# Ledger of designs, part 20: VHH binders against E3 ubiquitin-protein ligase MYLIP-A (mylipa)

Target 1, 279 residues: E3 ubiquitin-protein ligase MYLIP-A (mylipa), of Danio rerio (Zebrafish) (Brachydanio rerio) (q6tem9r1to279)
Amino acid sequence: MLCHVTRPDAVVMEIEVDAKANGEDCLNKVCRKLGIIEVDYFGLQFSGSKGENLWLNLRNRISQQMDNLTPCRLRLRVKFFVEPHLILQEQTRHLFFMHVKEDLHRGHLRMCSEQAQELSALLAQAEFGDYNQNTAKYWYTELCGSEPNQTTINSIIAKHKALEGLSQASVEYQALQLVSSLEHYGVEWHWARDAEAQRLAIGVGPEGIAICRDDFSLVNRISYPIIQIATQSGKSVYLTVTKESSDSVVLLFKLISNRAASGLYRAITETHAFYRCDT
Short names: E, the ipSAE of ESMFold2; O, the ipSAE of OpenDDE; V2, 0.75 times the mean of E and O plus 0.25 times the DockQ between their complexes.

## First folded at step 4 (VHH)

Design t05 (from a29F with D105S E106S S108K; framework vhh_lunsekimig_d3)
Fold by ESMFold2-Fast, scan of step 4:
Structure t05 (fold): chain B 279 residues (1-279), chain A 123 residues (1-123)
Amino acid sequence: as target 1 above (279 residues)
Amino acid sequence: EVQLVESGGGVVQPGGSLRLSCAASGFTVSDNYLYWYRQAAGIERELIASITSGGSTNYVDSVKGRFTISRDNSENTMYLQMNSLRAEDTGLYYCTAEIRTYTFSSGKEYDYWGQGTLVTVSS
């Protein structure tokens, strides 16, 4: 079976696997071809028939999870985000950086003006190298949603000039350091509805779950220590959480399909398991 | 309380047929993905057939064209129709649904499985 695996940098890889191969077989082959030994941070995504963005279950056969295998279309994505000092290989950090750039482009990671200025300079150094008046372009508006004034532009230029001589690997590391401190770093988003059918964005992250309105404004934050159990049944995901000294409340999230509900359930449980076992 | 109860297993000659039933309680069959697994002697349990909440079916290659998974929503029951049975089909057959719980304090996930029903295809 031929799989077309799209990398975070949009390059497509052709991967041949056995017709009965598990998702893990494919992921290991992808990582081997990329020279990545840190496989545990990555996963493979595919699209469901209702437009769901789903993680391939690595323990199960690919052919039993996907509706369309002609061709088998997968995306290599960072599944579990960690701080850059925990990443051993430059290639792994580079793929993290490319994934983060996509999140920034989509407006998923917003920051204050001071951070946006620093990150704009780091991104420009990574993309264009040393400051050059004729080629310099900055992502400031995309990072904080505000148009820069001349003072801000001059500040970004000064920061970019200060990075002169730094390698791509060095500035990517510094950019990941900055971004790893942001509220939504490593957060994966799922669309759901509550018990009143109100549309919500559910963010699954290293420390817990963020419940947001459809504009991503925060309604509630639930840390993993106060969650007792998660249950998936059909299109629904239930979270039983501790409230007021051992009292419990059940939260209901209804998703567009059984596969979407399974996806949210797995995102929550696998994220908790990953960070629970990581030191 | 979620329960799955299998029935319909038995002894049959090669080329024969059997229909397995899986009666569900505590949840609605039509709302869930449903699976039949088989455990043969000396072999790890494998997925044989599945049916989605939308009615789409899937089968492992060795049973395609011979086995048919179906459900009766009014009876809250799932079935596996087994035709042209072979000696290699001998095993304990389990049904399960995609209802699962994860306990955060232990990091353990729990699935719901029936007790199984034995199918023996004589030599």
Scores: ipSAE 0.486, ipTM 0.796, lowest interface PAE 0.7, mean pLDDT 87

Design t06 (from a29F with D105K E106S S108T; framework vhh_lunsekimig_d3)
Fold by ESMFold2-Fast, scan of step 4:
Structure t06 (fold): chain B 279 residues (1-279), chain A 123 residues (1-123)
Amino acid sequence: as target 1 above (279 residues)
Amino acid sequence: EVQLVESGGGVVQPGGSLRLSCAASGFTVSDNYLYWYRQAAGIERELIASITSGGSTNYVDSVKGRFTISRDNSENTMYLQMNSLRAEDTGLYYCTAEIRTYTFKSGTEYDYWGQGTLVTVSS
């Protein structure tokens, strides 16, 4: 079976696997081809029939999870985000950096304009090297998706000039340090509805779960130590959480499909397991 | 809180019929994929029938045309109608749903099963 695996930098890799291969067989071949030993940070995503963005279950056969296998279309993505000092390989940090860059272009990482300008300078230094007046304007436009005003450009230029002589590895590390300080670094978002059918955005991150309204305004933040149990039943995910005075409360999230609910349940449980074991 | 309770098993002669019930509490059957499993003496537990949240059904070859899985959403109950029973249908029948539970304190996942209902087909 031929798998087309798209990297965080949009390069497509062709990976041959056995027809009965499980997800981890494919992931291991991808990582081996990329020279990555730190496989545990990564996963493979695919699209569900209702447009869901789903993580491939690495222990199960690929053919049992996907509707279209000719070719099998997968995306290599960072599944578990950690602080850059915990990443051992420069190649691993590079792929984290490319994932972060893509999230910025898609508007998934929110930050103040000063942080955005600093990050733009780091991204430009990492990808294009030292500031050059003849080409710099094209680099900055790529990050913004639109033309920034002259004051913003001048600020980015000053920051980019200050990075002169720094290597790609050094500035990618600095960029990851900056983004790791952001509130939603490493947070995976899922659309759901509450018991009253109100639309919610559920953010699953290293320290817990963020419950937001559809405009991403925070309703509640639930750390993993407060959660007693998580249950997935059909299209529903239930969280039993500790309330003040030792009482428990059950929160209901209803998703668009059984696979979407399974996805949220797995995001919560696998993220907790990953960070609980600190590996 | 989450419970599955089977009933309707008993002793029946070959060619007879039985209807098994699986009453659910703590979750809604209409939202779930639901399954009937059978365990005969000395045999591994076998999936015999399934119904999806959308109502699509599937059966193991040995029971096709004889058994019918269904659910009543208003009663939050799943059924298995068994017709033309054979001696080889004897076994303990379990219902289950795709309910996965994860306990954060221990970091362990577990599933919910009913306690089972015994079906004996003999003269």
Scores: ipSAE 0.482, ipTM 0.780, lowest interface PAE 0.8, mean pLDDT 85

Design t07 (from a29F with D105E E106T S108T; framework vhh_lunsekimig_d3)
Fold by ESMFold2-Fast, scan of step 4:
Structure t07 (fold): chain B 279 residues (1-279), chain A 123 residues (1-123)
Amino acid sequence: as target 1 above (279 residues)
Amino acid sequence: EVQLVESGGGVVQPGGSLRLSCAASGFTVSDNYLYWYRQAAGIERELIASITSGGSTNYVDSVKGRFTISRDNSENTMYLQMNSLRAEDTGLYYCTAEIRTYTFETGTEYDYWGQGTLVTVSS
C-alpha cells in the first residue's frame, strides 16, 4: 500500500508499506528516511469522515483505522513536545520548529507583544538570514497581524539585526526555547461539550488539561496528579479527579464521534504516559 | 461494572452455521463501536468483524459474505451470525467494545473483553 506522508514543512513523502502493516511500521519507515532516531516524539495524523484530525494508533493495522487507502494520506506531526535541550538531533529540532511555525500561523500559541516581536525576528533570521533593508519590509507580517504599526516593525528590525551571523539551526533552537516557555506550548486542542451541552475547548498538554470556553477563556486547569482515572465510552470521555477536600468528581466530555472521543482519551493518556517517563 | 459475556460456540461440521451472542452490562451497545475477534491455536488474535455506533459494518476478507455482525439495542447484546463455516474458522471468538479505562497512578490501561467462546469446525 502506498502512503503519502506530509511532513511539518509540507513536503510529501511516498512510503510503501505492506497491506497489513501497523501504524508503527509506517512511522519507523518515515523516520528512517528522514534520518530520525528519536521516533518517540512523532506520530501520524489522518482525517476522519467528519473532518476530525485523528492520531493513527501505531499498534494497530493502518487498514483497520482509515476509510481511504488509495493512497493512504497521513501527516507526520510532533505528538509530544519537549524543551529543545532534550532533543539530540538537529533534524528533529527542525521538524519541531516547522510544527511550531504552523501552529503560530493557526493562532494556537498566545504570547505577549514583546515575545511575538522576538519570535518574528527569529523566524525571519531562520528563513531569510541576516537583516537586509531592501527586502525585509515584506518579512514581518505573519505573527503581528496583517498591518503591524511602524513602531512594532522597527522593534522587530532591531531584534533581527541583533541576530546577525547566527545560523538557521541556532535561531531555530532559540525560537524553540522561547515557545517552550509559553503557556500553551505542546497543547493539543479538542472540541467537546460538558454535561449541560455547553461547548468547550479541551487543551491536552505536558502538565495537564486546560478546560476552556469556546473562546479559549480558561474555566479550569487539571494537573495530571489530581486525575485518578480516565474512561472512554462511545462518544464520551470521563475524568475522575480529586477535589481539595479529597472528594472525587467525575467530569464528562461528549465529542462529535466515537473517533473524536477516542482521540481525546488517547491524547490524555498517551501524553501522561510519555511525560511520566520524562522524569 | 463493565462486563461482556459470550455464548453460542460449539462443534459444527463444515458448511454448518452458528450464531454467537455477546451480552453487555455496565454500558450501552448502541453508543459504542463493537468488535468480534478470533484467536486460532498458536496464532495472534485477529479482528474479524466490527459494527459502528451508526450501524456500519466491516469484515475481514476471509469471512466477508459468510459472517454477519449485528446488535439488539433492546437486549443490549451483539451477535455474530456465522454461515458456510470452514475448518479455518476454528478458534476462540471474543467480543469487545470501544471502552477503555486508564489509571493515572500506575500509568496502566485496560479494556474490556469477554471470556471467549470456542468454535470448532470439524468433520
Scores: ipSAE 0.510, ipTM 0.772, lowest interface PAE 0.7, mean pLDDT 86

Design t08 (from a29F with D105A E106S S108R; framework vhh_lunsekimig_d3)
Fold by ESMFold2-Fast, scan of step 4:
Structure t08 (fold): chain B 279 residues (1-279), chain A 123 residues (1-123)
Amino acid sequence: as target 1 above (279 residues)
Amino acid sequence: EVQLVESGGGVVQPGGSLRLSCAASGFTVSDNYLYWYRQAAGIERELIASITSGGSTNYVDSVKGRFTISRDNSENTMYLQMNSLRAEDTGLYYCTAEIRTYTFASGREYDYWGQGTLVTVSS
């Protein structure tokens, strides 16, 4: 069976796997072709019939999870984000950087204007190298997602000039350092509804879960230490959480499909397991 | 916390009837595939009846026409109506749901099984 695996930089790889191959067989072949030994940070995503963005279960056969195998369309994505100093390979950092760049384009990371200007300069240095007055303005406009004012452009130019001579790898590292300090670094977003049918954005991250309104304004933050139990049942995900009074409360999230609910449940449990401190 | 509490078992004569109940908490029975299992002496736990989220039912051949699985969404309870009971129906009856549960303290997933309710058909 032929799989078309799209990288974070939009390059498509053709990967041949056995018809009975599980997800990890495909992921290992992808990482091997990319020279990546730090496979555990990565996963494969696919699209469900209702527009769900789903993580392939690496232990199960690919053919048992996907409705469309002609062709088998997968996306290589960073599943578990860590601080850049914990990443050993430059190639791994590059893929983290490309994933972060895509998240910035989608507006999933929020930061103050000063941080945004610093990041824009780092992205420009990574993309086209040292400052050049003939091209830099066009790249700043592209990277900001909208046309910045002249004062902002002048600030970005000054920051970009200060990066003169730095390599792509060096500025990608600095960009990851900057974004790793942001509140929503490594957060994966899921659409759900509460018990009152109110639309919510649920963010699953290394430190816990963010519950936001549909405009991403924060309603509540739930750190993993106060979560007792997560349960998935049909289209519903339940979290049993400890309150300050030591009482438990159950939070209900209803998703569009059984697969979406399974996806949120797996995102929560697998993220907790990855970042769990066993001592 | 998810709980399934079985009740309604007892001693009954051959040809008699019993209704088993399974009270659910922490999830809704209307959203789930629900199952009744039986553990007979010297035999591994076996699936005897199921009901899908859509209401379709299935039964093992030995109980077809005698047992009926149902649910009451308003009471969040599942039932097994057992008629024309035979000595071979003796065993511990367990209810369960297609449900995934993860405990953060242990970092483990587990299945939800109650203590069961004992049905004894005298012969």
Scores: ipSAE 0.470, ipTM 0.785, lowest interface PAE 0.7, mean pLDDT 85

Design t09 (from a29F with D105G E106S G107T S108T; framework vhh_lunsekimig_d3)
Fold by ESMFold2-Fast, scan of step 4:
Structure t09 (fold): chain B 279 residues (1-279), chain A 123 residues (1-123)
Amino acid sequence: as target 1 above (279 residues)
Amino acid sequence: EVQLVESGGGVVQPGGSLRLSCAASGFTVSDNYLYWYRQAAGIERELIASITSGGSTNYVDSVKGRFTISRDNSENTMYLQMNSLRAEDTGLYYCTAEIRTYTFGSTTEYDYWGQGTLVTVSS
């Protein structure tokens, strides 16, 4: 079967796999064509029938997970974010950078105006090279979401000029260092409701989960060491968490579909497994 | 608490029919995605039929038109109606639901399966 795999830079790859191929077969073929040996950081996403963004289960057959296979439409995405110095290949760092760039344009990373201006300058250096007055009339539409005012543009230009002579690889590394310092670096967001049907944003990250209101204001932060078990049943995900007094409580998250609940459950369990503490 | 118990397997002649049942306890079948898998000798366990919480069904190509997955919410039971049985349908049939548990201390995951019911198609 033919898979159309969209890269973080929006380039579509045509990947032919066996009709019985599992998700891992497709991911390995994608990474092989891209020259990536650090496959473990990446995953493939697809769209569910209710508009869910779902991670393909790499151990299971692709045909058992997706409704439309002609063509099979997948997105190559970074699944597990790590500090940039831990990434061995420039190619891998480049794909991390492209993913981060997409997340910034979508408003998925929050930062102060000073950080936003620094990042805009790094993005400009990576994309256009050294500051050029002839192209400065085309302002950058990046982190502010709206057309920036002239004062902000002048600040970005000054920062871009300061990066003169730096290579694409160098500024992409610096951009990743900057975004890795942000509170929500590597956090994947899921919409859910609690036992009272209150809408919540659940952030799954390297250190644990963040429970936020629908405006992303923090309600509670739960680190992995205090989570005993997670269970998915139907549209529900249950977490059994240890209290300070050694008692336990069960948290309920209800999602829009069984696949969405499976997605949150897998995000939590696979993220925990990936970032497991050394012992 | 969560348990799946299968029944209805047996020996049947080619062209015959069987109805498999999977009785569930500890959860509600109408709330979950439900699956029938088949394990034939020397072959990996294969997903052959599924039914969503909304009632949509899906089948592997080799059983389309011959097998029908359904559930009875009042009995909390899932079924697989098998018609026009072939020798290649011989195997252990397992039911499962999309219920999984992960233990953080051991980083282990387990799911819930029935014990399997044997279907043998032979003259």
Scores: ipSAE 0.521, ipTM 0.787, lowest interface PAE 0.6, mean pLDDT 85

Design t10 (from a29F with D105P E106H S108V; framework vhh_lunsekimig_d3)
Fold by ESMFold2-Fast, scan of step 4:
Structure t10 (fold): chain B 279 residues (1-279), chain A 123 residues (1-123)
Amino acid sequence: as target 1 above (279 residues)
Amino acid sequence: EVQLVESGGGVVQPGGSLRLSCAASGFTVSDNYLYWYRQAAGIERELIASITSGGSTNYVDSVKGRFTISRDNSENTMYLQMNSLRAEDTGLYYCTAEIRTYTFPHGVEYDYWGQGTLVTVSS
């Protein structure tokens, strides 16, 4: 079975696996080809028929998850984010950096103006090297995902000049340090509705779950220690949480499909398991 | 809190009929995939009938045209109507649903099966 695996840098890899291969067989072959030994940070994503962005279950056969599609189309993505000092290989950090760069372009990372300017300078140094007056004016507007005025651009130029001589690997490390300090670093977002059919954005992160309105304004934070039980039933995910009087409250999240609900359930359970362990 | 309770099994002669029930508690049968499994003596448990959240049904070849799976959302119950029963239909019948539970902090996962209901087809 032929799989087309798109890397975070948009390069497509052709991976041949056995017809009965599980997702882990494919992921291990991809990582082996890339020289990555730190496989546990990564997963493979695919698109559901309702436009869902789904993680391939690594223990199940690929053919049971993707029907009659050939070649199967997968995306190599960072599934579990860690601070850059925990990452051993430059290639692993590079893929984290490319993932972060994509998130920035899609508006998934929020930061203050000062942090945005510093990150813009780091992105320019990583992509283009040392500041060059002849072409630099185009670099910052393309990489920031924003429309800065001339004063902001001049500030970014000054920061870029200060990075003179730093290697791609060094500035990618610094960029990851910056973004790892942001509130939503490593948070995976899922669209759902509550018991009253109000649309919610559910963020699954290292410390717990963020419940937000559809504009990402915070409704509630649920840390893992106050969660007693997570249940998936059809299109619904239920969380049983401890209230202040030791009473239980059940929160309902309804998703667009059974696969989307399974995805949220797996995000919660696998994220809890990953960050509980000291890796 | 999640439970599935099967009932309606019994002894019938070949050609007879039985209706099995599966009462659900702790979750809603509407918008869920529901299944009937059968375990005969000396063979592994096999899926015999399924119904999707949208109401589409599937059956193993040996029971097609004889068995009908259905649900009643108001009673939170699923059914298996069995007609033209044969000796080879003898077995324990189990219902299950796509429902998964994970308990914190230790991460123990559960799936849910009922006790089963025995169907015996003999002369």
Scores: ipSAE 0.491, ipTM 0.782, lowest interface PAE 0.6, mean pLDDT 85

Design t13 (from a29F with D105P E106Q S108I; framework vhh_lunsekimig_d3)
Fold by ESMFold2-Fast, scan of step 4:
Structure t13 (fold): chain B 279 residues (1-279), chain A 123 residues (1-123)
Amino acid sequence: as target 1 above (279 residues)
Amino acid sequence: EVQLVESGGGVVQPGGSLRLSCAASGFTVSDNYLYWYRQAAGIERELIASITSGGSTNYVDSVKGRFTISRDNSENTMYLQMNSLRAEDTGLYYCTAEIRTYTFPQGIEYDYWGQGTLVTVSS
């Protein structure tokens, strides 16, 4: 079976796997082709019939999870984010950088204007090299919105000039250092509804779960130590959490499909498993 | 508490029919994926039939056209109608739902099974 695997840099790889291959067979082949030994940071995503963005279960057959296999369309994505100094391979850092760049474009990572300007300068240096007044004005719109004012542009220019002579690898590292300090670095977002049918954004991250309104304003934080049990039943995900002393409460999240609910459940359980290990 | 209780098994002659039931409590069958598994003596449990929350069904080749999985949302019960039974269909039949539980901090994961109902096809 032919899989078209899109990298975070939008390059499509053609990967041939057995018709009965499981997800990890495909991921390992992708990583081998890219020279990546740090496979555990990555996963493969696909699109569900209701527009869900789903992680392929690496232990199960690809054909049991996807509706369309002609061709099998997958996206190589970073599943578990870590600080850049923990990443051993430059290629791994490059893919982290490209993933972060795409998330910034989609508005999935928030920062103050000063940080946005610093990141814009780093992105410009990575993509186009040293500052050049003849071309630079076309580069700075991506993170500051479509219409940055002249004061913002001048600030970015000054920061870009300060990066003169730095390599792509060096500025990508610095960009990852900057974004790794942001509140929502490594947080995966899921749309759900609560028991009152109010729409929520559920952020699954290294330290726990963030419960937000649909504008991403924080309602509550649930750290992993206070979670007793996570359960998936159909379209619902339940979290049993400890309040005070021996009190426990059950939180209900209802998602658009069984696969979406499975996705949230897996995000919570697999993220907890990944980050509970010592580094 | 989540519980699944199978019933309807028995002894039947080849070519006969049986209807298995799986009564659910602690969750609703209408919003879950539901499964029937079979275990013959000395053989691992195998998935025989499934039904999605949307009503789509799937069967292993050996029972396709002979078995029908269904659910009654008002009774909170899942069924397996078995027709044209063969000696090879003899086994313990289990129902399960797609209910997964993960316990913190150890990360122990488990699912829920009924105790099974025995089907014996003999002449």
Scores: ipSAE 0.501, ipTM 0.799, lowest interface PAE 0.5, mean pLDDT 85

## First folded at step 5 (VHH)

Design k1 (from p06 with I99Y; framework vhh_lunsekimig_d3; at its last look DockQ between E and O 0.91; V2 from the best seeds 0.00; counts 0 for: unsure alone 60.5 < 65)
Fold by ESMFold2, look of step 5:
Structure k1 (fold): chain B 279 residues (1-279), chain A 123 residues (1-123)
Amino acid sequence: as target 1 above (279 residues)
Amino acid sequence: EVQLVESGGGVVQPGGSLRLSCAASGFTFSDNYLYWYRQAAGIERELIASITSGGSTNYVDSVKGRFTISRDNSENTMYLQMNSLRAEDTGLYYCTADYRTYTFDEGSEYDYWGQGTLVTVSS
């Protein structure tokens, strides 16, 4: 079968795999074409029939997971984010950088004005090279949510000039280092409802789970050490969590579909497994 | 304790029929999607039919029109009616559900499957 694999920078790769191929077969071919040996950070995503954003299960047959196979439409994405200094290959860091740029466009990462000024300069250097024109407004509004005043513009210009001579790879690394310090770096968001049908945003990250309201205001944080068991049952995900009294409580999350529930369950369990083994 | 038990397998001639059952316990049966898989000797398991909690069904092309999946939530039982059987339908038939657990202290995941019921189509 023919797979159209979209990279984080929107470039489409055409990958031919056996009709009975599993997800790993396709991912390995993609990474081979890109010269990536650090395959374990990456996965392939697809859209479910209800608009779900789903990870392709790499151990299962592609044809049993996808609604449409002509062509099979997949997205190459970073599945497990790590500190930038742990990444060995420049090409891997480049893919992390491109994924992060997409997250910045979508507003998933928050930052203060000082960080937005620094990142704006780094992004301008990566896109346009050494300072030779005023690009101060290029990214700032997307990063901070407001228009820059003249002192902010002047600050971004000064920061861009200070980056003179730095390669695209070097500034991408610095951008990743900055973004890796932000709250919610590496967090994957899922929509769910609680036992009272109230809408929640569930953030799954390297250290645990953030439970937020639909405006992303925090309700609770649950670190992996206090979670005993995760259960998927139909459209529901249950977490058995240790209370302060050392008794257990069970939390319920209801999702829009069984595939969405599987997605949240796997995000939690695979993130825990990845970082447990990585350490 | 979660348990799935298949029954109804046997030996039939090509063109014959069999009715498989999957009795389930230990989870809320009515809330779960249910699946039939089959496995021919030396080959990976293949999903062949599914039924949602609301009763909507799906089949792979090779069994469409010949196999019918159904469920009885009051008996916690799923069925597979297999008609017009062919030699290629020979294999172990397993049932499973959208039910799984992961233990954080061990990092271990548990899926729940029946032990399988053998269907042999031979003349």
Scores: ipSAE 0.627, ipTM 0.802, lowest interface PAE 0.5, mean pLDDT 89
Fold by OpenDDE, look of step 5:
Structure k1 (fold): chain B 279 residues (1-279), chain A 123 residues (1-123)
Amino acid sequence: as target 1 above (279 residues)
Amino acid sequence: EVQLVESGGGVVQPGGSLRLSCAASGFTFSDNYLYWYRQAAGIERELIASITSGGSTNYVDSVKGRFTISRDNSENTMYLQMNSLRAEDTGLYYCTADYRTYTFDEGSEYDYWGQGTLVTVSS
């Protein structure tokens, strides 16, 4: 079967796999083509019937998880965001950077003005090289969604000039360092509703689970050590959490579909497993 | 405790019929997608039929038109009507639901399966 795997930079890779191939087979081929040895950081996503982003189960046959239409459309994404210094290959870092860059375009990363200016300069250097024009302004606008004032522009320019002579790989690394310092680095977000039908953003990351309102204001932060059990049943995900009183409480999350619920459940369990054992 | 119990298996001639049952307990049955799997000797367990909480059904090509999956939420039971049975349908049949549990202390995940019911199609 033919798979079209889209990279974060929108490049489509044509991957031929066996009809009975599992997700891992496809991912391995993708990474091989990219020269990536650090396969464990990556995964493949596809769109569910309700438009939800779903991770391909790498252990299962691709044909059993999605329509048998050829080509099979998948997206290469970073599944586990580790600290940049842990990444060994430049190719891997570049893919991380591409993913982050895409997320920035989508407005998924929040940062202060100073960080935005720094990042703008880094992105400008990465894309355009040494300062020669007001290209960094573009990145600031993309990051913040607003036109920077002259003071901000001057700051970005100064920062960009300070990066003179730095290679793309170097500035990409610095950009990743900056982004990795942000609060929600490596957090995957899932939309759900609580028992009272209130809309929540559930963030699953290396530090635990963040429960936020729809405006991403924090309601609760749950670290992995206090979570006892995660259960998925139908469209619901249950978390049993230890309280300060040594009692337990069950948190309920209702998602848009059973597949979405499975996605949240897997995000929680796989993230826990990864950072517990695989880092 | 979540339990799934398969029944209805047996020996049948080619072209014959069987009806399998899966009795479920310990979870909200009506909210879950349900699945029938089978495992032939020396072969990996394979998904053969699924039914959503809303009653939508899907089948693998090899059983399409011959098998019918259904559910009775009032009885917490799923069924598999198997008609026009073939020798290649021989195997252990399992039922499961989209119900999973992960324990953080052990880092262990639990899927819930029954013991299976044996279907033998032979002349």
Scores: ipSAE 0.694, ipTM 0.855, lowest interface PAE 0.4, mean pLDDT 92
ESMFold2 (binder alone), look of step 5: mean pLDDT 75; pTM 0.742

